VHH binders against UPF0284 protein YN1551_0030. Designs and how they scored, part 3

Target 1, 347 residues: UPF0284 protein YN1551_0030, of Saccharolobus islandicus (c3nj62)
Amino acid sequence: MIKEYYGAETFILNKDFAYILVIGTTDVSLIPGLTIAGATPELTHFTPAADAEYVLLGKCKSINTIPVSPTGIPTPALLTRASLSFINPLKIVVNAGSRILPKIPYIDLQGEPGKDIRKQALSMEKVNNIMENSIKLGEELSNEYELIMIGESIPAGTTTAMATLLALGYDAMDKVSSASPDNPKELKRKVVEEALRNLPTDSLQRLAKVSDPVLLGVAGTSLGFKGKILLAGGTQMTAAAAIINEFDKNKLKDITIGTTKWIVEDKFADMLSLAKQVGVKVLASMLDLSISAYEGIRAYEKGYVKEGVGAGGSAIMALVRGVSNNTLVRKIDELYSELVGSNNLHI
Key: E = the ipSAE of ESMFold2; O = the ipSAE of OpenDDE; V2 = 0.75 times the mean of E and O plus 0.25 times the DockQ between their complexes.

## First folded at step 1 (VHH)

Design A15 (framework vhh_7sr4_2)
Fold by ESMFold2-Fast, scan of step 1:
Structure A15 (fold): chain B 347 residues (1-347), chain A 122 residues (1-122)
Amino acid sequence: as target 1 above (347 residues)
Amino acid sequence: EVKLVESGGGLVQPGGSLRLSCAASGSTFSSYAMGWYRQTPGKQRDLVADITRGGSTKYGDSVKGRFTISRDNTKNTVYLQMNSLKPEDTAVYYCAASRTYDLFGEYTYDYWGQGTQVTVSS
């Protein structure tokens, strides 16, 4: 049920761990056509806060509707909550730079929301704050854990991931995933090509220009942490691994990406070739949602959403502990039913 | 949101000991760094001790070697063990919780208890 790539090994994951969710926003999400079909760009600002709330509480406080698309497709936070319900790890929410703050406890990295990468994503002051504070967080977590799993929530984050990988010298054009089955490649290419003009020579200054607060927060936490790390995500976590490698060439031996089959099999992307270029190990959960009672859940099998909030890595953590595909899907269906049924009772 | 309630304060003779407790309720306690501050009338709050999520501790210079901060994440409680108490330790002691770092990597405390009076007198 778990595929191993590039020397990844599942047995190292059967340990106590903390779940770290790094949240943020970027003005790249405001560029028309880069968001999920049917969502307004402005509403994407609420997504990271709503995702964090759902993982911790089983409900959202920052939005007036349930975190389900008009066609019934739920946020990947639902898959994460289902998987983690069998483990109950410590959950830590880390704000790297979100426009909307979650109504739950979080650690603030003293960052800021990312701006348009075609000009300048982050000031150097905020980049230094994110890096210093996230490295310190990783160091503190090292006193309690030998393993952490880091997930993310940031709308339009695959565009900043592509820009980051290209700025660091990787062959990444058109290789990142999208929440829709068909990727808006031409628009992403144009935005990223413009962002890559006039790049500074210093790596940190390059990242300040084209990256985002979440990628920096993930990278800093990883650099500070002394144990093993599962980066829960797809192409965005591959970009985070590239940043880590830029600042510590020996660190990737302790890092594995945990993602979904929908990411590694995405015909409109090539996450595995990016991981191979960076030199990072990959695990993919082969979770089969086709047996779900709900069309919205089965939509993941059709290439909608695919990943986010650490969904793939969370499924891997449950699977290595002996939770079956059938048991996971039953829990996903239960949570989905509660979410939809609760809303019907309120309406 | 987290709510903090201190207990264990009181009157003690010089050289005596007290153990302060701070019970947290609301959101996940283990996600917070916790601190103890003290305040005398007309003065600003001074750091007594703090403890990170991982258990790393820091102490104010006047209490090093005499006070010990600890936490129990299963009981959602932080403790301050105060030994060899001096009249100068007389103050209102506040429990604080932080979810944020400032520009220098120091915790900024957003949540505060109501305070508990400690009086050291002969």
Scores: ipSAE 0.000, ipTM 0.243, lowest interface PAE 13.7, mean pLDDT 86

Design A16 (framework vhh_7sr4_2)
Fold by ESMFold2-Fast, scan of step 1:
Structure A16 (fold): chain B 347 residues (1-347), chain A 122 residues (1-122)
Amino acid sequence: as target 1 above (347 residues)
Amino acid sequence: EVKLVESGGGLVQPGGSLRLSCAASGFIFSTYAMGWYRQTPGKQRDLVADIYSGGSTKYGDSVKGRFTISRDNTKNTVYLQMNSLKPEDTAVYYCAAHKYYGDWTPYEYDYWGQGTQVTVSS
């Protein structure tokens, strides 16, 4: 129950891998209406740290609440933890520039939180730090693994992804997904159009203006890594692939995006068109959450949340190892039940 | 070539202070967890302090409240500030660097320094 696009094949995925989670924040998330991560704009800063903590520990330490949307829909970190529970890969958290630091060990790229892309997202010093340090991390991982899966956690990351794709010359306007079924296209378009004024000629300087620390960290790690890479995510990963292709034209042959059916079937976006333009292969998990006992989990089938924290790629990794849809949903429900019980004890 | 070079050891009176430094080269310092370990006479090496790439710290029970580990990623250096030194703190102190590889599991240490002697006596 994995769909293959653009020459993608699952045979490379049945081997040992490390799960790499690149986290960061951007002030784009503070623009009202661009993200539903966290109950308030202030709590949005905690989302990447909380996601990382939940994947590693099964509990958040940076926030004293269940990792759910304002309407009770759980973070995709729940799906990632469920999928990876059947594999137990090495999990590495990489801080590219999170405003709130997770209370777990992590690798620091010496970046910074992204600023408003309508002015300047990152200084060149911090872009150079992220790229140099993530490339060397990829090189070091090459000595131990033939395969890595890279996921991400960054609120409002689809807006910076759209700006990045457009700045690199792709036809990306209005093609990125949203955590909401409604997708705030008009607001994203306005922000991105302002960001794209007077772009510099140099590719790194363009990225410094309009991108974000997580896209750079994903791209750098990928550029340094010598083996096969599964970029676990949706439209944000097409932007990461575009950055990779900008700096190494032959690298995409070793890269595949692993995502969810909710992303590839999103009628208000066009992830597959973005992937085709960039020249990157895509796998999509056909996971069916309609059989879940919980409304919050079934909400994914209605186009809420859809992806993040490497949820689709993680499901693909479990599915290629013979874990069934029913077994995955049962584990998701089990973990969600624990979260619901914990929340009731805290009220 | 990877190098960890310890400095700041020596002879100190009980109740005194020392600051150890470990200068690192040959790897991306900011992406590594750094630690101090000590080998007391006739014993195996014990954890003194760890500092992860992001600055979170862990201390051995015997030194918590007296020793402080810190790092300066711009200088590729990790420090151990040792206060209220006791004769029992006499040991060879080793700097260690290891990649953090997830999920709070024990690390295999990638690199070790040569060690620096700390002697606490009258």
Scores: ipSAE 0.000, ipTM 0.273, lowest interface PAE 11.9, mean pLDDT 86

Design A17 (framework vhh_7z1x_3)
Fold by ESMFold2-Fast, scan of step 1:
Structure A17 (fold): chain B 347 residues (1-347), chain A 124 residues (1-124)
Amino acid sequence: as target 1 above (347 residues)
Amino acid sequence: QVQLVETGGGLVQPGGSLRLSCTASGFTFSSYAMNWVRQAPGKGLEWLSGISGSGGSTSYADSVKGRFTISRDNAKNTLYLQMNSLQPDDTAVYFCAKDRYYDFWSGESYFDYWGQGTQVTVSS
């Protein structure tokens, strides 16, 4: 049920852990061609807050509707909540820079929403705040846990991840995944190529120009944490690992990425090549959603969404504890039924 | 069945004009944003312009801003691209694309149901 790459091992995951969800937004989500053409997509501002609320509460408080697409595809937060329902770990929401704040307790890194990476993503003041505060969080978590799992929620995060990897010297052009099954590479490429012009020489200043608050918060928390870390996510987590490696060459021995088969098998991206270049271990959940009663859930098998909110890593955590595929899918279907039954779009 | 049919391409001299049309069927046209994209010989896809379902909002790539105008007629299920001041670099196959799904997790628009395309050649 779990595929192991580059020396990854599942036995370390049978320990108690805290689930850390780092949330943020970036104005990259507002660039034409990466959003609904001609519209102002205010909904992306609410996505991280809504995802965090759903994982913790089973409902969203920051939006007037449910986190399900017009075609019935739910947020990956639903997969995360289902998986974690069998474990019930401590859940900590960390705000790295979200435009909309979740209506639940969270830790604030004193960052800011990312700006257009073609100009400047973050001020150095906010980069320093995110790094200092997230490192301190990792250090504090080290007193209570030997293992943490870090997930993310940030719209347009694969674009900033590609820019980050390229700015740090990796061969990453056209290798990041997308929520689309066919990954429209040319649109991301144009934005990233423009963002990479006139890069500063200092690594932290490069990150301030082209990265995002979530990648910095994930990296800082990881750098501060003394135990083992599961980075729950897809190609965005290879960018986080690259940042970690930039500041501590020995740290990746304690880090594994936990993702989904939909990410590692994405023929329009190259997750495993990115992980190999960075030197980070990968585990992939082989969760089979084809047996779901719901077309929206089965859409993940067709390459929609694929990852987010730590869905793959959360499934891995459940699977290593003996939860079967059938049991996980049954719980996913149960939560999905509850979620769509509350849909007020017909009112 | 969803269908998109592009027409109006052809050979035109530099500085000339063409109007492309895209006729849509099989879905509620006014409910979806529509886009124009092109592919020049030996190059990747380039997004050119988008228009909201109502037609109230439009956006353009820098390469065509001020020269091209996107519009739609929801009563006729038709999308248009008025192309002025055409240059040899505008030579490409032009496609219309329906926005299928806005992914608020990634902020990406899914473009689906591309038609066969219409060839535009700008040459003396």
Scores: ipSAE 0.012, ipTM 0.288, lowest interface PAE 7.9, mean pLDDT 87

Design A18 (framework vhh_7z1x_3; at its last look DockQ between E and O 0.01; V2 from the best seeds 0.00; counts 0 for: pae E 8.7 > 2, grease 30.2 > 24.2, SAP .724 > .668, placed apart)
Fold by ESMFold2, look of step 2:
Structure A18 (fold): chain B 347 residues (1-347), chain A 124 residues (1-124)
Amino acid sequence: as target 1 above (347 residues)
Amino acid sequence: QVQLVETGGGLVQPGGSLRLSCTASGFTFDDYAMNWVRQAPGKGLEWLSGISWNSGSISYADSVKGRFTISRDNAKNTLYLQMNSLQPDDTAVYFCAKDLGYSSGWYEPYFDYWGQGTQVTVSS
């Protein structure tokens, strides 16, 4: 039910852990031609707050709708909440730089939303804040935990992840998924190529130019933490691992990426190649959603959504503790039914 | 068959007002976020405003904040844009756009249907 790559092992995950969700937004989604110019960026900016609220509360407070698309496909946060319900870890929300703040307790890294990477994504002041505060968080978590799982929620983070990997010298062009139909690959390539023009020599200054607050928050928390780390995500977590490796080459021996099968099987993204280049181990959840009663849940098997909010990693954590595929799917269906019934959405 | 029909465009003096309407059919209107976008002569598309299915979340581009107001009437399957303090730079074709929703792109919004547009011309 779990596939292992590059020496990953599941029994390192048999400890109590904290779930860390790092959230943020960027203006990269506002670049004309990547989406419709000015495409509902403020509604997209609510996604990290809504995801965090749903994982913690089972409902959203920062949006006046349910986290299910009009075609019935739920946020991956629903998968995360279902999986974590069998474990009940401490859940910590970390704001690295979100335009919309969640209406729940969170730790603030004193960062900022990312800007246009063609100019400067983050100021060095805010990068230093994110790194210093996330490293401190990781150090403090080490006093209580020998294992943490770190997830992310950041809209349109595939462009900044690709730019980050390229800025650190990895072969990443066109290896991240494109989730937006009608976004031409050539424009995405041109935006990233422009962002990479005249990079500073210092690694942290390179990241300030082209990365995003969430990748920095994930990396800093990992750098400060003295135990085992499950980075719960897909291609963006290979970028986080690359940042970690840049600042502490010995750290990756304690790090495993936990993702979904839909990420590792995506023929138009090459997550496993990126992980091999970086030198990070990978576990993939083989959770089978085809047995769900709901078309909106089964859509994940067709490659819709794929990953987010720690969905793959949380499924892995439940599976290693003996929760069966059938039990996970029943819980997922239960949560989905509650969402649809509470808002009278008919699917 | 999804259809979006914009009305209410026209010629107006600087400082004037117009109210655009977009009547929707062929889908369950109150399941979807709706948007207004425009295209000025020789320029690309510019998103102006979006509104969630129940009007609970509303956003505006900086260029129109305070001057434009988006609203919807789900009982009439109609989206509105009240445009005040119009200036010559607001001259454009204005389109009503249906958000695909959060399918596969929960984090990456996409508009799948557009009206034919309505021309707004602001001139002295």
Scores: ipSAE 0.013, ipTM 0.223, lowest interface PAE 8.7, mean pLDDT 84
Fold by OpenDDE, look of step 2:
Structure A18 (fold): chain B 347 residues (1-347), chain A 124 residues (1-124)
Amino acid sequence: as target 1 above (347 residues)
Amino acid sequence: QVQLVETGGGLVQPGGSLRLSCTASGFTFDDYAMNWVRQAPGKGLEWLSGISWNSGSISYADSVKGRFTISRDNAKNTLYLQMNSLQPDDTAVYFCAKDLGYSSGWYEPYFDYWGQGTQVTVSS
């Protein structure tokens, strides 16, 4: 139920771990047609807070609607919550830079929301804050854990990931995933090409220009943590790995990406090639949602959403601990029914 | 079982041309990028070229850029390498290699399957 790439078979998963969810926003999500991670571009700024709240509480506080699309497709946070319910690890929400703050306990990296990468995403001051504080967080986590799993929630994060990878010298054009089966590649390309104009020579300054607070928060946390790290995500986590590699060339030996089969099998992206370029190992959950009773959940099999909030990594953690595919899907269905029932949605 | 079979090698004079073919079986050919690599006598493995699953992305090593052309026919499960302006330094065993990803442009450690190779000898 898990596929291994680039030597990931050596990665140890059967240990106690902490789940770290790094959240933030980028104004790139406000560009029309770039992401579907919200009903409207403006609502994308609520997504990270809502995702974090749902993972911890089973409900959202920052928004009055359920984290389900109008067509019934749930946030990947549902998959995360379902998977983690069998393990119940320590869960920590980390705010790297969100325009909307979650109404739950969280750690603040003293960053800022990312701005349009076509201009300048982050100030150097805030970049330094994010990196310094996330590194410190990683160090502190090392006092208690030998393994951590890091998830992310940031709409349009695939676009900033692509820009980040390219800015660091990787061949990443048109290779990142999307929450839609129809990946808006042309639009992403245009945005990223504009962003990459007049790049500074310094790597950190490049990141300040074209990255996002979440990628930096993930990277910093990883750099500070002394144990093994499962980066739960797809092309965004690949970008985070690239940032990590920029600071410490030996760090990736302790890092593996945990993702979903939908990311790995996506012909409209090339996550595995990107991972290969960066030099990071990959595990993919082969979770089968086709047996779900709900069309909105089965939509994942059609290429909707694919990843987010550590869904792939969480599924991997559950599966390696003996949870069957059927059991996991039943739990997903249960949680989905609760969401729909609470709002009288008949989807 | 995954199989890769290279053909088209042989003896050619300097300045000549050859076209190599690689027939793939045992996997979904259009799910993976493919690569050409070579090994000259006494030398290490050298990556030459890669092509993505849909030919949307192509890359070359500097040593062969402008002389070699990679292509594929997914309907025939076949990879091609057109080699022009061959030189004595091009003498080597040529291999096709399967990638783990949809796109390629990188070296040996990330390829999972190789053919037996075809000998190319460039000599006057």
Scores: ipSAE 0.026, ipTM 0.314, lowest interface PAE 6.2, mean pLDDT 91
Fold by ESMFold2-Fast, scan of step 1:
Structure A18 (fold): chain B 347 residues (1-347), chain A 124 residues (1-124)
Amino acid sequence: as target 1 above (347 residues)
Amino acid sequence: QVQLVETGGGLVQPGGSLRLSCTASGFTFDDYAMNWVRQAPGKGLEWLSGISWNSGSISYADSVKGRFTISRDNAKNTLYLQMNSLQPDDTAVYFCAKDLGYSSGWYEPYFDYWGQGTQVTVSS
């Protein structure tokens, strides 16, 4: 049910853990032509807060709608909540720089929303705040846990992840998912190429220019934590691992990425090649959602959404504890039915 | 292979109506959500409407809600956009797009195939 890559081992995950969700936003999501405009783009600012609320509460407080796409596909936070319902770990929401703050308890890293990476993503003051505070959080968590799982929620995060990997010297161009075969893909590439012009020589200054608050918060928490870490995500977590490796070459021995089969099998990306370049271990949940009663859930099998909010890593945590695929899908269907029923989404 | 062909564009007077069609081939049409997207002169792409596999979920951009209606005929592999109360601001190239995904958790709308587009001009 779980595929192991690059020396990853599942037995280290059968331990008590805390789930850490790092949230933030970036103005890369606002670059004209890079994203599709419409009613839904306004909700991107609310998305990280809404995801965090859904994981903790089973409902959103910061939006007036349910966290389901225009075509009925739910946020990956629903998969995360389903998986974690069988474990009920401590859940900590960490604000690295979200434009909208969640209406639940959270830890604030004293960061800021990321700006246009073609100019400057973050001030050095805010980079230092995020790094210092997230490292301290990791150190504090080390007093109580031998294992943590870190997930993320950030719109347009794959663009900043690609820019980050390239700025750190990895061969990442065209290895990240693209929205369109032609014009939007070329624009994404041009945005990243422009962001990489005149890079500072100092690593933190380079990250301040092209990264985002979530990647820094994930990296800092990981650098401070003394135990084993499951980075729950795909492309963004590979970029976070690259940042970690930049500041501590020996740290990746304690880090494994936990993602979905839909990410590792994505024909339009090459996450496994990026992970190999960085030197990070990868686990993929082989969850089969084709048995779901709901088309929105089965959409994940067709490559829709794929990952986010730690969905893959959360599924891995449930699977290593003996929760079956059928049991997980039943819980996913239950939560989806509750979510959709509350809004009459299916007429 | 995969093809999306839009038809039905043209010149229409303000306040008029027009129906766009998109014929799909090369994939199992009723397995995928479909979308309409437009690009006005000198502007970026604007998502207008999406429809799920069985028409169970339909959404519209605020700019067209109440004026445009999306529908599909899975037996004919065809997507439709009924456009009413057209205004000069609706002048654009209209594209049919095969949905690859959305996520309210991380919002990067993904479309893996697009049609060539059909021009709609609203002018006297």
Scores: ipSAE 0.075, ipTM 0.522, lowest interface PAE 6.0, mean pLDDT 86
ESMFold2 (binder alone), look of step 2: mean pLDDT 81; pTM 0.822

Design A19 (framework vhh_7z1x_3)
Fold by ESMFold2-Fast, scan of step 1:
Parts: C-alpha cells; sequence; structure tokens
Structure A19 (fold): chain B 347 residues (1-347), chain A 125 residues (1-125)
C-alpha cells in the first residue's frame, strides 16, 4: 500500500524515530489567490501554530477551531495525528519563523517570517541563524535517533518551493502542487518570475531572496542529521532536497521523501519529475479516504489539500507497522467526530 | 530560584499608555521565548503576545494588534509590553510567562511553565 520510486525502500522505516515539525509563515500567503490554507487572513497566519498544537495536543489553543480550507476541508494535521496515534513517537516542534507562536514546547531557530519573495524573503542574518541552529539540532538528534521524519506547516509554501527550485537551476515551472484541485499556475508563475529577476550568484544569497524559513530549517536539520531521513511532504520537500543537495552532493543517499498518492497523481503538477531531477527517492502512501463517513475527509480523494504537516510520511510510518487503510480511516473519522462535537470546530 | 516579576501596572484613563516590565532571574532568559497573558475580572486567561528568544519573531492577539508592542532586552533579562490607546476592557491582571522549549545542547525537552505574580492594570476615569 506504499509505492516506491527511484530506489526508495520501506524496510528502513521499521525503526524508532522522532517526528520533527518545522513551522513558519511567509508574506507570499498574503498575495490574493495564491493560497487557501485559511478561511480568513487571520486563520492563515495562525495555521502553522494551530497545526503544531493539534498534532501534539489533539486540540488548538491559538484559534477556537481547527484550520480548514475555505470549502471546509480539515487540515492534514488531522491525518498526521491519526497516523502517529498508532506509534506515539517523540514529537518536536521547530519554529523557523512563524508570525504566531504555538502554545506548546518548541525549538526556536531564531529566524523570522518570510517576506515577499519579489523583493527579499529573508535577511542574511536570519538565513545564517536558521541554517546554523537547524544543523546543530540535526547533530544533537543524531545522538538519540538513527531515523527522523521531518514535516512542515507553511501556507503558500509551494510558491516559495517553486521559486527555490528554479533559483537552484531545476526545471520546476508549473510542476508544484496546490491545496486546490485547480492549481493557480498563472499567478504562481507571475510571482515567481518577478522573484527570480536579478538573482545573486551565491546560492545562500539566492535562497535568502526567494525561499522561506521552513525550507531552510528542513534543509539545515537534514544536513546536520547523520542517520536516515524521511522528508514528509510533497513538492515542497523536493525543494528542501534541492537545498540539501546544493550544500552536500552525497547527502541524498540517506534521504527519502514520504508523500501521498494525491501528490504523485496530481494532474496539475509533476512531483515525480522534480524528485527525479533533484535525485531524491520517493515513497507514496496509497491511502484511500473514499470510505470515510465525512465529506471533508473524502475531499482529499478529489484533490483538495493533498498534503501538509507530514501527513503522507506519517501514513507510511503507520502502514509499514501493519496498520491497515481501514483502521487509519476509522481513526481519522473518530478524531474528526471529536472535533465536530467540540469547541475546537464551529459550524 | 526561577522567578519572573512584573512591574509597571496601575490606574490609567481611557486612551492612556502604560509600559509593563518583567524581570527574569534564576534561568538563562536569552534561551526562552516569552509571552504576555492577561486575566480580566471573572474571565479566563487571554494570550496577548509572544516573542522569540532573540526577539526576531513577534506575534500578537487580534485584540491588541496595533496598540501593544512586545520587546525584550536580553542583556537586562527583561521583557516589556508597551500598551497604547488603553480601553476599559484592557482592565486585567497582566502576567509574563516563560514558554517551554527543547534544549538542543542537552537533547532534552526542558518544558516548565513559569509565571510571574501578575501586575494589575485598571483603565477607568
Amino acid sequence: as target 1 above (347 residues)
Amino acid sequence: QVQLVETGGGLVQPGGSLRLSCTASGFTFSSYSMNWVRQAPGKGLEWLSGISSSGSTISYADSVKGRFTISRDNAKNTLYLQMNSLQPDDTAVYFCARDTYYDILTGEYRGMDVWGQGTQVTVSS
């Protein structure tokens, strides 16, 4: 129930691991039409903090609801919590640059929220802070774990991912996914083309101009970690892998992307082409949510949301340990039912 | 001993300003994100603002955005809240609170919620 691409192997995942969630925000999310992560601008800013809170606690503290799309589809944090409920790994939240700080324990990389990439995403000071502190985190985790899974939560992160891939020389135009089935390719293309004008020659300076704090934090943690890494995400993780490869050509042998079938089968993107270009291995969870009792959960099968908060990688970890598709979907429905009947989800 | 002490509260007229200070002792202040939280009479705790260990990442509750400014001075182990355009519904006890964190140097979660005693802010004429 897991598809393997480009030499990826599931048997290496039957080890104890830590779940690392890197959170951040970017002002790219404020460009009208690029993201639908939150129902309002306020909820969009709260989404990374709320996602982290939900994964750790089973409820949000920063908002009086769970993050939902404008069409009422719940955050992939719901899928992540359901999957990890069968394993209960150590969960570490890493703040790379979120506008809203979560009300739970977290590690601060001393970054900042990303700015408009058409001007300058991050200062070099903050890029250096994120890279140095995330590399150090990876080094420290190497003392306790042979395997980590790194997920992300950042609204509009596919736009910065596309800009990052293009800035590093990959053929990435129009190949990234969207939370919407109808990917706004023209708007993303226009924003990214403007961002790529007058790029610096130095790779780190290029990343400072067009990337985001989460991609840098994921890449730095990976570069510092000495064991095996599952990057839990879709097209954003191909950008993280590209950054890793830019700074260490031999590192990708220890890295695999864990994603969802909704990402690899996305007709309006091409995640597998991006992974092939970068040289990174891919695993896809073939989870079938069509059996869910809830329309919002079944919407994933229709190409809404698709990935985030490490949902695909988390499902892979559960499936590898013998949890069935039906058992996972029943757990998702159980958790969603609790949210619908609680003060965390308002109709 | 790990301790947080708030000062700067008092009585102000509507539209006035106050600056709250929170002095930390007994721990490495520069390693922790800090928060301001308030409790109005008969109400629960309301989170107002957070600031990262370096001061570079700042967030605010919508109720105080544009009126309150959080800042810190790591050399003085002090957290600040500048409160402008105060309204009667800002009347509350204001607490500073230490956020929990993961200590990357030891590889352990070092998570204890440490709260100050609170400082009373009353907005009335």
Scores: ipSAE 0.000, ipTM 0.184, lowest interface PAE 16.5, mean pLDDT 85

Design A20 (framework vhh_7z1x_3)
Fold by ESMFold2-Fast, scan of step 1:
Structure A20 (fold): chain B 347 residues (1-347), chain A 124 residues (1-124)
Amino acid sequence: as target 1 above (347 residues)
Amino acid sequence: QVQLVETGGGLVQPGGSLRLSCTASGFTFSDYYMNWVRQAPGKGLEWLSGISSSGSYTSYADSVKGRFTISRDNAKNTLYLQMNSLQPDDTAVYFCARGSTWYDEYGPKYFDYWGQGTQVTVSS
């Protein structure tokens, strides 16, 4: 059901936890020349806010419906909501720097949307705000919980993750995943290579140049939290773990990445190599969506989307508590059916 | 070698209909999301519609929603666009494009192969 790597253990996860969703946007998602004029590229601005709204409320307020790709493939927020429906943890939305703010309560880290990493992702003022406020949040959560799960929603976040890992000295070129089965590594490589020019020597200044607000918010929250942490995500969470390790090398003993089999089995990436280099433990959900009634859901088995919004970690939490694969897929199908009926998709 | 060939364009009066076809070769057509994109005279490219690999899910730009219908026949490696209630503003070269998403599914739309296009002219 769950595969364990690098010393990861599932028994520590059978505790009450808070689900923390860190949201943000980056202008890396808007690089011109890759988008056809008149396509819906502006949807990327709304995705983190809509994901957060859907996880908390079961509906989106910032757009007319949940983000569903043109192919009918839902955002991983649907998988997360299905998994967490069997647990009902406290859910906290944390704004690290989203261009569109969710129409629900959230904690604001006083950050800003990331800019083009080829120039400068974040000002030092905003980096300091994100780190200070997220560390404080982690410290406050330590008073109530022994375990937290931190997920993320940020379009194009694997590009900033690759730049972050490389800037911190890891062998990460071409090892990050993408939402597409076809991972066009050349385009990511060119953007990242330019971003890595003129790197500062100071780690925090280096992160200000090439990272993103979500990676910083995840890292800060983790650094402040005294208990056990499940970083719910794929290759982006290896970058978050690398940032954590840069500031506190002893912290990774309390951290495990919870991801999906689609990420660890991705032939166009190498998540497990990244985790091994960083020194972080990994759990992978073996959730089988091939039994879904819906092609959009089964597309995950074909390598579309793969992860996000803490989908893998959320599935792990449900599976650890005895929720079966069949029960979880039934709930996923139920939620999907409700949304596609409202979105007028042909099934 | 990947090839996409559009046919079915032509002259039509406002309010009329046309059906475009795109024949694919050189790849497993049934594995790919397919798109229709157009370019009007003096304008940039505009994405119009997309269809999942099996044909179960479709999406449309607001400018064509309710007027155009995308479909596919995987046995024949062919993509279709049924265009109804055509308007002068629909005058454009129409391209078939194979879809891929570079960043993520909500990031910039990345299309790796395009057809040569077929001209649609809507005039009285």
Scores: ipSAE 0.000, ipTM 0.202, lowest interface PAE 14.2, mean pLDDT 85

